# Miniprotein binders against a2bj90: the designs that were tried, part 109

Target 1, 235 residues: a2bj90
Amino acid sequence: MSRSARRKTSALNTVLRVVEVFASIQGEGPFTGTYSVFVRLAGCNLRCPFCDTRYAWSLEAGKPLGVEELVEEIARYEPSLVVITGGEPLLQRHPLNSLVEGLESLGLRVQLETNGILPAPARDEQLWRVYHVVSPKDVPVRVPGAKLHPSWVDYARATGRAWFKFLVANEQHVREVAEYVAKLGIPRSRVYIMPLTPEKLDMKELLELHSRIASLAVKWRLNFSPRLHLLVQLP
Short names: E, the ipSAE of ESMFold2; O, the ipSAE of OpenDDE; V2, 0.75 times the mean of E and O plus 0.25 times the DockQ between their complexes.

## First folded at step 11 (miniprotein)

Design IZ7 (at its last fold request DockQ between E and O 0.89; V2 from the best seeds 0.89)
Fold by OpenDDE base, fold request of step 12:
Structure IZ7 (fold): chain B 235 residues (1-235), chain A 99 residues (1-99)
Amino acid sequence: as target 1 above (235 residues)
Amino acid sequence: SEFLRLAKIYQRAAERALRKGDYDKAVYYLYLVAELALEKGDLELAIEYLEKAAEIAQRANLRELEALVYDLLARVYEALGDKEKAEEYRRKAEEIREG
C-alpha cells in the first residue's frame, strides 16, 4: 500500500460525522442523573417507527469533525460522563475507537448507546474499555431488521460493562423481555425496561407511562430506566 | 381505567402521526393500542385497530409493518378460536416476507 493510501485510511479513522454535541443529564439507564456530554453521531442501520432522533438517520445529517477537535470540545464541558449516541454509533466504529482513546487519555469516562445489531467490541478495540448500554429493537418492539448480535451477551459476561435497556409499552412486552433475557443468560441485574414514549406527550401522559412501566418493573423484578431528561425538561 | 388512559396516549400519538404524514409511526402506535386491547382481553377491539393499521400500512406501502400487523392479527384470531383466519393472516405475513 502506498504512503498516500495509508494517509487516506488514517484520515478516515480520525473523522466522525457528528450531528450535535451538548451537555445535559443522562436521563436513561444505569447512569441516570449523571452530568454528561452527549455526542450524537450520524447514521443509523434501523428505521424505528418510534424514533425521536430521526434527523440523525442519514450520515449526511452529521458534520465531519476531527477526533482531536472533538476531544477538546468535550473536555471544555468538564463532564462526569461522555455519552456516545446517535442513530447507531458503531457504524463509525474506526474513528469512534480513536475518539474513545482520546477521551480516556484525559481520564474521561465513556458510555456508548447502541442498538446491539453490530458486533460487540473486540478485546483489541478501545471500545472494549468503555461502558455500553445496549437497546435491542427485536424484543419486544419488533422493529423490522432488528436482531441483537449474540456477542453482546458474551461481552457483558466478560467485562461487566454492558447493560441491556429494552423499550416496553405493556405487560406482554415485559414478559417477553423476561423470557428473552432468561433464554440468553443475561443477569436480571443488567436488564432495564424503559417506557416507549411517543413524542409531544404532556407531562401527565409522560408520568402515566412512567408509572405503569415502573410498576411492571417491580412486578417482574427488572430494573427501571426513566426518561429523566424528558421529566425535568432537559435536552 | 388505566387501560383506557394508556390506550388513549398511543391513539392520540397515532392521530398526530397521521396528520403529519408519519404513516410508519401511525401504524406502529395503532399496533400498540391493539396490543393493549389484547392484554385487556378485548379481541374485537384489537382486530379493529389492527385492521386500521393494516389499511394505513398498505396505502403507504409499509410492507414490513404490514407483516407485523398480520402476525398480531393471526394471534388474535387464534385466541378467538378461528384457526382459518389465523392461518390466512400468517400466510399474508409470509407472502410479504418472501417478496
Scores: ipSAE 0.899, ipTM 0.955, lowest interface PAE 0.5, mean pLDDT 94
Fold by ESMFold2, look of step 11:
Structure IZ7 (fold): chain B 235 residues (1-235), chain A 99 residues (1-99)
Amino acid sequence: as target 1 above (235 residues)
Amino acid sequence: SEFLRLAKIYQRAAERALRKGDYDKAVYYLYLVAELALEKGDLELAIEYLEKAAEIAQRANLRELEALVYDLLARVYEALGDKEKAEEYRRKAEEIREG
């Protein structure tokens, strides 16, 4: 590789567009309840009508932060888990791999949240070794252009480090999820259903949605994901 | 009563979204109310919510959501046994996705 090509790759790997960094509890998926630092990256390749983080859609919503600076900021929180989310974090894949390298050098566990449109990590990426929660948006919620890349199923089988989380609003959605994961060969132990939760619900509404979707999870023998941070009023 | 509780949650969410001018959220939540109505077998109520969702989507130029609403209208009219209307709405959705 020429010095120019290596220099270009290195410069790209040193900066991330970051919307926010904050401490909270991971409220969703297999790591629910874990003291976490969230890193919300700017940019998304979808415009879901139900999105609760629209402020992260534009790459311009993020400020450029050096990876080294970001690692230092994260480390000050002493997190049990670093959750990389967004928008869609894989739009910034190359510098994201640099961030993961820095976090791993400090012994920090990393989880990525992705809509799964872009391919799963390759074996030579730092992202290969972190945990992934993949949230497809084509089924059952029918967001156009949101097709899950097939490599995520292969990655999950090869590594055991990916789980699939689906927003659902009703039993027909749950049936569709069950059919979808069976067709793709995703074992039920790797599948979570989570209530599609509008903004600004009161506690009664939140509990009713959670209760219904949890009951459906039991009925359909799928894992249930709460939105625990909403129930306990954390960001 | 489960249908009523869930439908009220999404219906109120749609109303809040409308007041805030978040028309894509409003359309999507009305679509979810209609899905619940269809699941319950209340086909007339499903149509009512879908026609409201379609009107909002048209006025706000939300073409992909409008097509999604037409897809569900087609399913509701199939359930009613109205093949002509079902095909009409399928064609409307196709026209949006082609143009």
Scores: ipSAE 0.878, ipTM 0.940, lowest interface PAE 0.6, mean pLDDT 92
ESMFold2 (binder alone), look of step 11: mean pLDDT 88; pTM 0.869
OpenDDE base, look of step 11: ipSAE 0.887; ipTM 0.949
ESMFold2, fold request of step 12: ipSAE 0.876, 0.868, 0.877; ipTM 0.941, 0.938, 0.942
ESMFold2 (binder alone), fold request of step 12: mean pLDDT 88, 88, 88; pTM 0.872, 0.867, 0.871
OpenDDE base, fold request of step 12: ipSAE 0.897, 0.897; ipTM 0.954, 0.954

Design IZ8 (at its last fold request DockQ between E and O 0.92; V2 from the best seeds 0.89)
Fold by ESMFold2, look of step 15:
Structure IZ8 (fold): chain B 235 residues (1-235), chain A 99 residues (1-99)
Amino acid sequence: as target 1 above (235 residues)
Amino acid sequence: SEFLRLAKIYQRAAERALRKGDYDKAVYYLYLVAELALEKGDLELAIEYLEKAAEIAQRANLREMEALVYELLARVYEALGDKEKAEEYRRKAEEIREG
């Protein structure tokens, strides 16, 4: 490799394609209510029909941003949590590990949101040490091409830093989730069900959907995830 | 009551998606209405929504979603006791997944 080609290769390891960076409240999962900075990475390996962030599907939707610069931008918000989301952030795995290293060197807490198709972090990855919320899309919502990689269950057991969040629309979906997690050996304490929430619901509809799914969570002894940011009108 | 309110939420979402030309969303929300109907035991309503979803999926060339719709139709006909129709729709879904 020439010195110019080596520098270009090294620079690619420190560059992420980023759609947006913004402050808000984590509205979903185990860290609901936490003041957070969201980093939305470009690119996704799924085309979920119910996706509310379709603008992040293409890698070309992101702008190239250096990891060091991104760490500095994030730090200025003074977040309690940095949420890395997307698309599917693990499509940019190598520079993502660099970002995590930079954020953790500043003492910032990091959470990754993933559809779980790509494998869980290895022990020698910086991603090994962060929180993960894994949202499988094969059951119950049956998105084509979705399949939870089995390493996520092993990772969750080994580290205690992964939770599984499932979109559901009805009780049959909840039954399917319960059966699915039981077969995989995922304890109920790590499982969240969340209402599959169409866009532009009025407040009455939003509360009815939340109420139904929350009641099912109690009935089935699973954790409930709201979409709190929708209830309080934050991004 | 509660079923009716939840079904209306997804039905309206399907209508909004259709008006915007988001045919994959429209098909998926109609599929969810049909799942709710099946859960309630209203098999005629489930078929009605699934036939509409299939028509939209066909016209929009949404092959994977068309197969998903046929798989649920097979389950509905099995619940009706019509084994011939159930097998017919299972084969239609398999043909799409293979090709």
Scores: ipSAE 0.866, ipTM 0.935, lowest interface PAE 0.7, mean pLDDT 92
Fold by OpenDDE base, fold request of step 20:
Structure IZ8 (fold): chain B 235 residues (1-235), chain A 99 residues (1-99)
Amino acid sequence: as target 1 above (235 residues)
Amino acid sequence: SEFLRLAKIYQRAAERALRKGDYDKAVYYLYLVAELALEKGDLELAIEYLEKAAEIAQRANLREMEALVYELLARVYEALGDKEKAEEYRRKAEEIREG
């Protein structure tokens, strides 16, 4: 293998396409309320009709940033958590492993948001060590081309560092989630349901959707994820 | 009623999506209104919203979304006891997925 091929592979492992970096509060899932830096990566393997971050779907929507520069930028915020999100972060798996290594070397906690289509981390990846919130798009929301990769269930059992966050709009969706996770052997303690919220809702509409889905979460004995950032008007 | 309030949220979201040219989003939010109508047992209202969703999907050439609408139409007609129409819409959805 030529020195040129190693340099090209090393360069591909050190640059991320990044849409935005910002500080906020994690509004969703098991880390709700945590002061976090969000890194939104560019590119997605889905085209969800309800997506509120469509501007991140193209890889070209992101700017190329070096991993070292990005680690330094994140560290300046003194975050309690680094949330890596985007379209689909795992489309940039190689440089993402390098980013995780850099962040963990500083003692920073990392949480990934993924749609779960791509395989879970292997034991030799830096991504194996971080937290993952998997948001399947097959059940119940039936996004075309969405399918949960089975390795995420295995990863969750092996590590205890994965949670599953399902978008739901009605009681039928909540029932389908309950049946789906039971069939897959996912512990209910690792399952969150979150209201599917259209863009540009008023606060009354937003609260009504939250109240409905929260009541269904109690009825069906599932964890509830708010969209807290929307409720408190943060990014 | 709670139903009417929730339905109106998704209906208004669909209308906003249409005005922006986000036809996939519009179809999907009309689909969510139809699911709420089905949950309430208002099968006629579910059909009305799904027919509108299908029309938008067809005009925008959103074949996968059109198939999703037809699958729900099949379930609604099955709930009405119209097995013939239920099977017609199942076939229409399958033809889109195989094509």
Scores: ipSAE 0.886, ipTM 0.950, lowest interface PAE 0.5, mean pLDDT 94
ESMFold2, look of step 11: ipSAE 0.862; ipTM 0.933
ESMFold2 (binder alone), look of step 11: mean pLDDT 87; pTM 0.847
OpenDDE base, look of step 11: ipSAE 0.872; ipTM 0.942
ESMFold2 (binder alone), look of step 15: mean pLDDT 87; pTM 0.857
OpenDDE base, look of step 15: ipSAE 0.866; ipTM 0.939
ESMFold2, fold request of step 20: ipSAE 0.858, 0.863, 0.863; ipTM 0.934, 0.936, 0.936
ESMFold2 (binder alone), fold request of step 20: mean pLDDT 87, 87, 87; pTM 0.848, 0.851, 0.849
OpenDDE base, fold request of step 20: ipSAE 0.884, 0.884; ipTM 0.948, 0.949

Design IZ9 (at its last look DockQ between E and O 0.87; V2 from the best seeds 0.86)
Fold by OpenDDE base, look of step 11:
Structure IZ9 (fold): chain B 235 residues (1-235), chain A 99 residues (1-99)
Amino acid sequence: as target 1 above (235 residues)
Amino acid sequence: SEFLRLAKIYQRAAERALRKGDYDKAVYYLYLVAELALEKGDLELAIEYLEKAAEIAQRANLRELEAIVYELLARVYEALGDKEKAEEYRRKAEEIREG
């Protein structure tokens, strides 16, 4: 491969389509309460009916940002965690590996949020080293076109750096999650259930949904993920 | 009751979605109300919400969501002992998936 072909491939791996960058508290999953910078990437391979970030579904909704510039922007917030989210971050896998490399070089911890449709990181990817919260959309929420890639179970077993966060609305959903994770051999200690919250709930409605799903989590011996940012009125 | 409060949350969410033209969200939240009705053993109420969800899905050409609704309708009618309607809705769901 000519020097020119290597330069063109390197240039394509240095730009991300980014919707927003902001500092907040991680409200969900195993890192709940952590002061975090959120990087919302553009583009999604799903069209979840309940998605609250529909504006991120198109790649064109994101601004092109250089990886180096983005690393510098993130570093200015002095985050305890960098959360890479969006539509589906793994649609931008190549520049995302470069971003992770840059962030890790500064000693920053990174968490990826993914729907788990795309393959888990391979051992040679920078993404192999980070934390992953996989949110399957096949079970129990049955989003069309959603299927958990089996490599995420293998990745979780190999690294201990993956958790599975399931959206649930009722006890049947919690049952389906419990059966699904048992069938896949996912340890219950790595499973979180989180309330499926419609947009524009009042605090009473929000608390009622949290209370119910938390009680179901205890009953079914699963971890509970709040939507803490919504409860404390943070972004 | 807890059921009525929770059902009202998703019902209001569906109504908001309809007003915005978010038909996929509306269908899905009506589906969630039906699942809550099933949790309470109110199969008739579940059918009412699922039929409404199916109608919206059909009108909005949300074929995959329509099929998901028909699958749940089939299960509800089976639970009611109406095997004929259960099979009708299974066929309708299959026709959408094969087409």
Scores: ipSAE 0.860, ipTM 0.937, lowest interface PAE 0.6, mean pLDDT 94
Fold by ESMFold2, look of step 11:
Structure IZ9 (fold): chain B 235 residues (1-235), chain A 99 residues (1-99)
Amino acid sequence: as target 1 above (235 residues)
Amino acid sequence: SEFLRLAKIYQRAAERALRKGDYDKAVYYLYLVAELALEKGDLELAIEYLEKAAEIAQRANLRELEAIVYELLARVYEALGDKEKAEEYRRKAEEIREG
């Protein structure tokens, strides 16, 4: 089938369970500061105790939305970046590939946020061309069953389109991250540490936590990820 | 000190979580306070926070978090030189992970 016919057929047959779609600024990782549309997909294969988006854990939290309709809604925002997040977006892998195809056809840049438990994209998937921020949850934060799939390192090496972002609360965590990424052969330029940030911090607490983790990032020669949206009070 | 300010952030977060009934968050943030205490070398303070976290995890039936708390207790008792307690807590954590 032609590319146009294949996309049309996929859109007619595919539905995503979507919790919310909204415009904001990407506050984390390598694209921090970018005007973005966020698509939060329902369902997660983890139950992290520190999760700030528990409302997306269940598939029932999402409403069914056709991929074609979703592409149209996203395009109306004229985003510089489309951030697909969740829960864990790769739980809806097939319709997600259809969404990516639709967004790509409009020239929209896409970033996926994933906990990395499910395998990285294959070369024949539309997701292969997407930017990925992979946030492992087994090290240092010790979420059970959260082991990073090794294919993400291979994918990052092959494509240059993956970065690894780790929640940290202290220097021991940062040491563990540094050792982990060195063992896996992930270059420091692709690694971000981000403060493990409880909800409802006042600005002084938030800045103190950011300052500490940023100082550790410099000490350990890792990139620092803020939580910029919290600092500027955007969703 | 920087340790005290950071520990207070997580301690207050644990208190907020406990008041809301988010017991898994409360346990996890108390665990983080204990990690900071261990980093500072205050082993007695680490044990105090970990024992509180363990009690909450047991009462709320948070078995996976309970195991993580026991693993850190084992590390703290190893640092104290109490290898019998360290082994006891390692075994308790392993039993949870296996079951």
Scores: ipSAE 0.844, ipTM 0.924, lowest interface PAE 0.7, mean pLDDT 92
ESMFold2 (binder alone), look of step 11: mean pLDDT 87; pTM 0.856

## First folded at step 12 (miniprotein)

Design JP0
Fold by ESMFold2-Fast, scan of step 13:
Structure JP0 (fold): chain B 235 residues (1-235), chain A 108 residues (1-108)
Amino acid sequence: as target 1 above (235 residues)
Amino acid sequence: SEEEIRELLEKAEELLEKALEALEKGDIRKAAEELIRAAQELLKEVIERAKKTGDEDLQWLAKLAEIYLRAAAQAFQKGDYDKAIFYLYLAAELILEAKEMLEELKRK
């Protein structure tokens, strides 16, 4: 058996701690509007004050699922995109690579949502081959401990498979993002700004916040990410 | 009055300083409760001043401060003090920004 075949065989025996699996529309980032299955993994290395998924912070929040079982569950939805999110999916890096291998073998497009604290994929990882939306939390929202790992910039330039998505409230935040990405050498074409939406906004407030952040994206020549699922009332 | 505007500027700056101190010290609950109350009173005055200017951007900054302060108060009621202080800090920064714009508009 080759090393590749041994790795593929071993992958089917790895276990992920999974909080939830559900179908929805990707509401954010470069694949906005895509019919997707969301796989929320347990565990997080941050405690963001604005976090809406605090139920996923602990590894104990996740049910152990085998990679093969999870691949079969995802495949039943016949998704155009598999979104792997969580807390922080890279905390379960080894079994996550196995999941990605299984999903890619079925021709499924995979997107990882990550805070970017842990290193970007190495060339020999299955994760090297999929799409990544990196959500830095050091700028402008200033979450303690949320330093972007510099390897994500190199990964984005080498592969064209990473984008950087920033939560913003106002023009000062957009300026901070613009300065941050310029300093790190992140191309503006890889940068999304997204409205920072607190809980219990009415629809008028939600629309106005979206409109104003979109206008700033045009002004600053950055990409805009909505939170489409909030606008259409999906999970 | 001119004196009322001066008081608003001083209160906005003090509010921001107290929010920063609360985050640095970890004395989160008591600081958050007091700052939310102070911010709510200050924000009413800022909204009133913003409306009188007719400046749409200033009115939006005041509205955005209201949105984040409401989020802070809601988080505090749920016992989520980290979320409360985070949104309070954002509201304070927006109040300070509105203060600078009010001062500029006062200069004709």
Scores: ipSAE 0.512, ipTM 0.768, lowest interface PAE 2.0, mean pLDDT 84
ESMFold2 (binder alone), alone request of step 12: mean pLDDT 72; pTM 0.653

Design JP1
Fold by ESMFold2-Fast, scan of step 13:
Structure JP1 (fold): chain B 235 residues (1-235), chain A 108 residues (1-108)
Amino acid sequence: as target 1 above (235 residues)
Amino acid sequence: SEEEIRELLEKAEELLEKAAEALEKGDIRKAAEELIRAAQELLKEVIERAKKTGDEDLQWLAKLAEIYLRAAAQAFQKGDYDKAIFYLYLAAELILEAKEMLEELKRK
């Protein structure tokens, strides 16, 4: 009712703060290898010490862009997948729902990358219908103030459209992840572990770290996410 | 000797505790430089002992500690003190793990 009318009204004149739009290959998570357009939204509710996209932390880092204009820009790339990332894209939840509505109207598949601190989508949101890769920052990387909102587990169970992706360095980290997801009731089939890659690794170090984490994924019966774009030197 | 290994384990534990304390208190800049230097000295000894064992897993733990400690030093030089202490903490944990593995191998 009122929420539906509000969504329709917002879609026509809503504005997002956008840092960058670019085409690449999705290098991470369940859609690894997919030709994608990346939409980086401005603003973040965390200050992760390992963050590689610190330039997106402030909302003011983003240029205001109308939803219709952004949809047209994305469509010109003819992507197999639209990856909405940031910062934390759920900080711009209202205009983000309008963006998703526009993209779905064109038959485009959408994936959101989120830290999972803010609540999962409600059934009456357009965001309910798209894919989510949730990257908890409380374990094993222990970012201060980070806590996964419990609604993400319920959303994953109800929709089958959420996965949980964890940065790991060693086997102790994988053990912590396994204990964490068991405690929260997240099935192993929805869990990805990904190597924690600091800047300035050479290719041999990068490949060896990937190999070691992949072996741990097999040992612990979890899914493995590469950082494929780093291996193939794409943005 | 057993005494040398015990001494290294004590240093690794002290390093980990001081890194954790620095993260919690936010005294990042004060702690980072001294702790990075201490970790670099400790890591040199761990790498040398790891080589002598011929154990590939232990050598990998030492290499991984070197990777993260190098990241800590690079972040410190760039003024990213929060990043520096994060990677220092991770390197310290890996050094402690490597030391515990050295103790295990001595018992075999």
Scores: ipSAE 0.623, ipTM 0.827, lowest interface PAE 1.5, mean pLDDT 86
ESMFold2 (binder alone), alone request of step 12: mean pLDDT 79; pTM 0.756

Design JP10
Fold by ESMFold2-Fast, scan of step 13:
Structure JP10 (fold): chain B 235 residues (1-235), chain A 108 residues (1-108)
Amino acid sequence: as target 1 above (235 residues)
Amino acid sequence: SEEEIRELLEKAEELLEKALEALEKGDYRKAAEELIRAAQELLKEVIERAKKTGDEDLQWLAKLAEIYLRAAAQAFQKGDYDKAIFYLYLAAELILEAKEMLEELKRK
């Protein structure tokens, strides 16, 4: 058996700490509107003040699931897209690569959502082949410890499989994003701005905030990400 | 009046400075409670004046400040003081921006 085959066999028996698995519509980013299954992994390396999923911060919040069991559970949904989110999924990098390998073997399209603090995938990782939506938290929301790893910019240029999604409240935030991506050399075509939606907005407020941020996207020549699931009241 | 607009600008600047100070010191509960109350009073004056101008951008700034200030108050009630200070900071920035725009609109 080759070294690669031995690693694959070992990886297939690896365990992931999973908070929840559920079907919904991808409401954000470049795949907005896609019928998806969401896999929320436990553990996070940030404590964002605006975080809506604080229940996933601890690794202990997740139940241990084998990669094969998780692949079978995901496959039962027959999704057009598998969204791996968390917490921060890259904290469970080794078993995550094994999960991606299993999902790819079934022909499933995979998207990872990450805060981008940990390095982008290397060419020998299964994660190199899937889509990534990177949500930097250093700008404009200024979360302590949230420095984007520079390898994500290189990964985006090399593969065309990464986009950068920023939470914004107002035009000053959009200006900060525009300056940030220009300094890093991130093409505007790879940049999404998304409204920062606090809890318990009514539908009129949600729609108006979406409208205002979308208008700023047009003005600043950036892409717009809604939070569609909030507008249509899905998880 | 010019005096009233100057007083509002000073209050907005003070609110922003206190929000930043509270965030750095970590005395979130007392700071958040006091700052939320101050911001709510200031915002009432900004909303009233914004309505009188008929300026849509100014009215939106006031509404957005109201949204984030409400989020700050809700977080405070829930005991999420870090979230409360975060949204209070955003509301303070929007209040300051709205007040500067009010002063500019008063100028012919």
Scores: ipSAE 0.594, ipTM 0.807, lowest interface PAE 1.7, mean pLDDT 86
ESMFold2 (binder alone), alone request of step 12: mean pLDDT 72; pTM 0.655

Design JP11
Fold by ESMFold2-Fast, scan of step 13:
Structure JP11 (fold): chain B 235 residues (1-235), chain A 108 residues (1-108)
Amino acid sequence: as target 1 above (235 residues)
Amino acid sequence: SEEEIRELLEKAEELLEAALEALEKGDIRKAAELLIRAAQELLKEVIERAKKTGDEDLQWLAKLAEIYLRAAAQAFQKGDYDKAIFYLYLAAELILEAKEMLEELKRK
């Protein structure tokens, strides 16, 4: 590592608060089935009642790690996809852009998972160049304070690098999603519905819920996201 | 029968009144407990009636309500009251939907 690179790692825009780094299979969204490294960043601007990663809500839950050290750790896994998630990763936007730059320099594909409350990337950000799965929490799950920033729709239309993934329980939820995306002008081809799976479902319940939501996706002409990692019992 | 549904609604109303009183006193735990009990009473009858209809979609709605109500009870046991209330609300909506379909089928 160069002396310059070591000094840059100490700068404010090159340190991230990281909860965990681990390898798994991407179980959700447009890259389902891909061998991935997950980087969970600390801090969140929502308190979703169904959240299973409450341990990541506080910035203090994250260990400070330099961008260069993170890039090296991720590269050791030789992943087909780097999934940056959290909490809400855009809360650490400035050092996140530096991480994305480092990962792209190695030819790694990057996917960001975001609640979409904070603005979409600007053209001069490194984040402009990577994939984004936006999970709105205003519809249908109605989390207080969870309003999708309108710039995400513009970003999706301009780049073709954003998809919108919605948690749904039943057909009424799917109807609400269909109305929501039509009103915002989001193409159906960029919309995923995903089953809302509480903890401790048995395998039969998990499969039936997946089957029912998948059937609704066909009926409403939307894409379906499984939660594959739950079906195969991976993290 | 219609009378059995009315009795369940009356019991649920009593539990809901007690839950509102608990909320006014800031006792979120007691409110959640009472609301879960109300939903469990309503769901027992809905599941039994759904099975008698032979309607697979109605039976699935009752099962889905059971899944989310069980999640609410589990969250309550762990002290995750916001999660318990979220799943309880979802279960209640599904119970109401199933009840309306039961009434529609009875009219056929």
Scores: ipSAE 0.639, ipTM 0.835, lowest interface PAE 1.4, mean pLDDT 87
ESMFold2 (binder alone), alone request of step 12: mean pLDDT 75; pTM 0.666

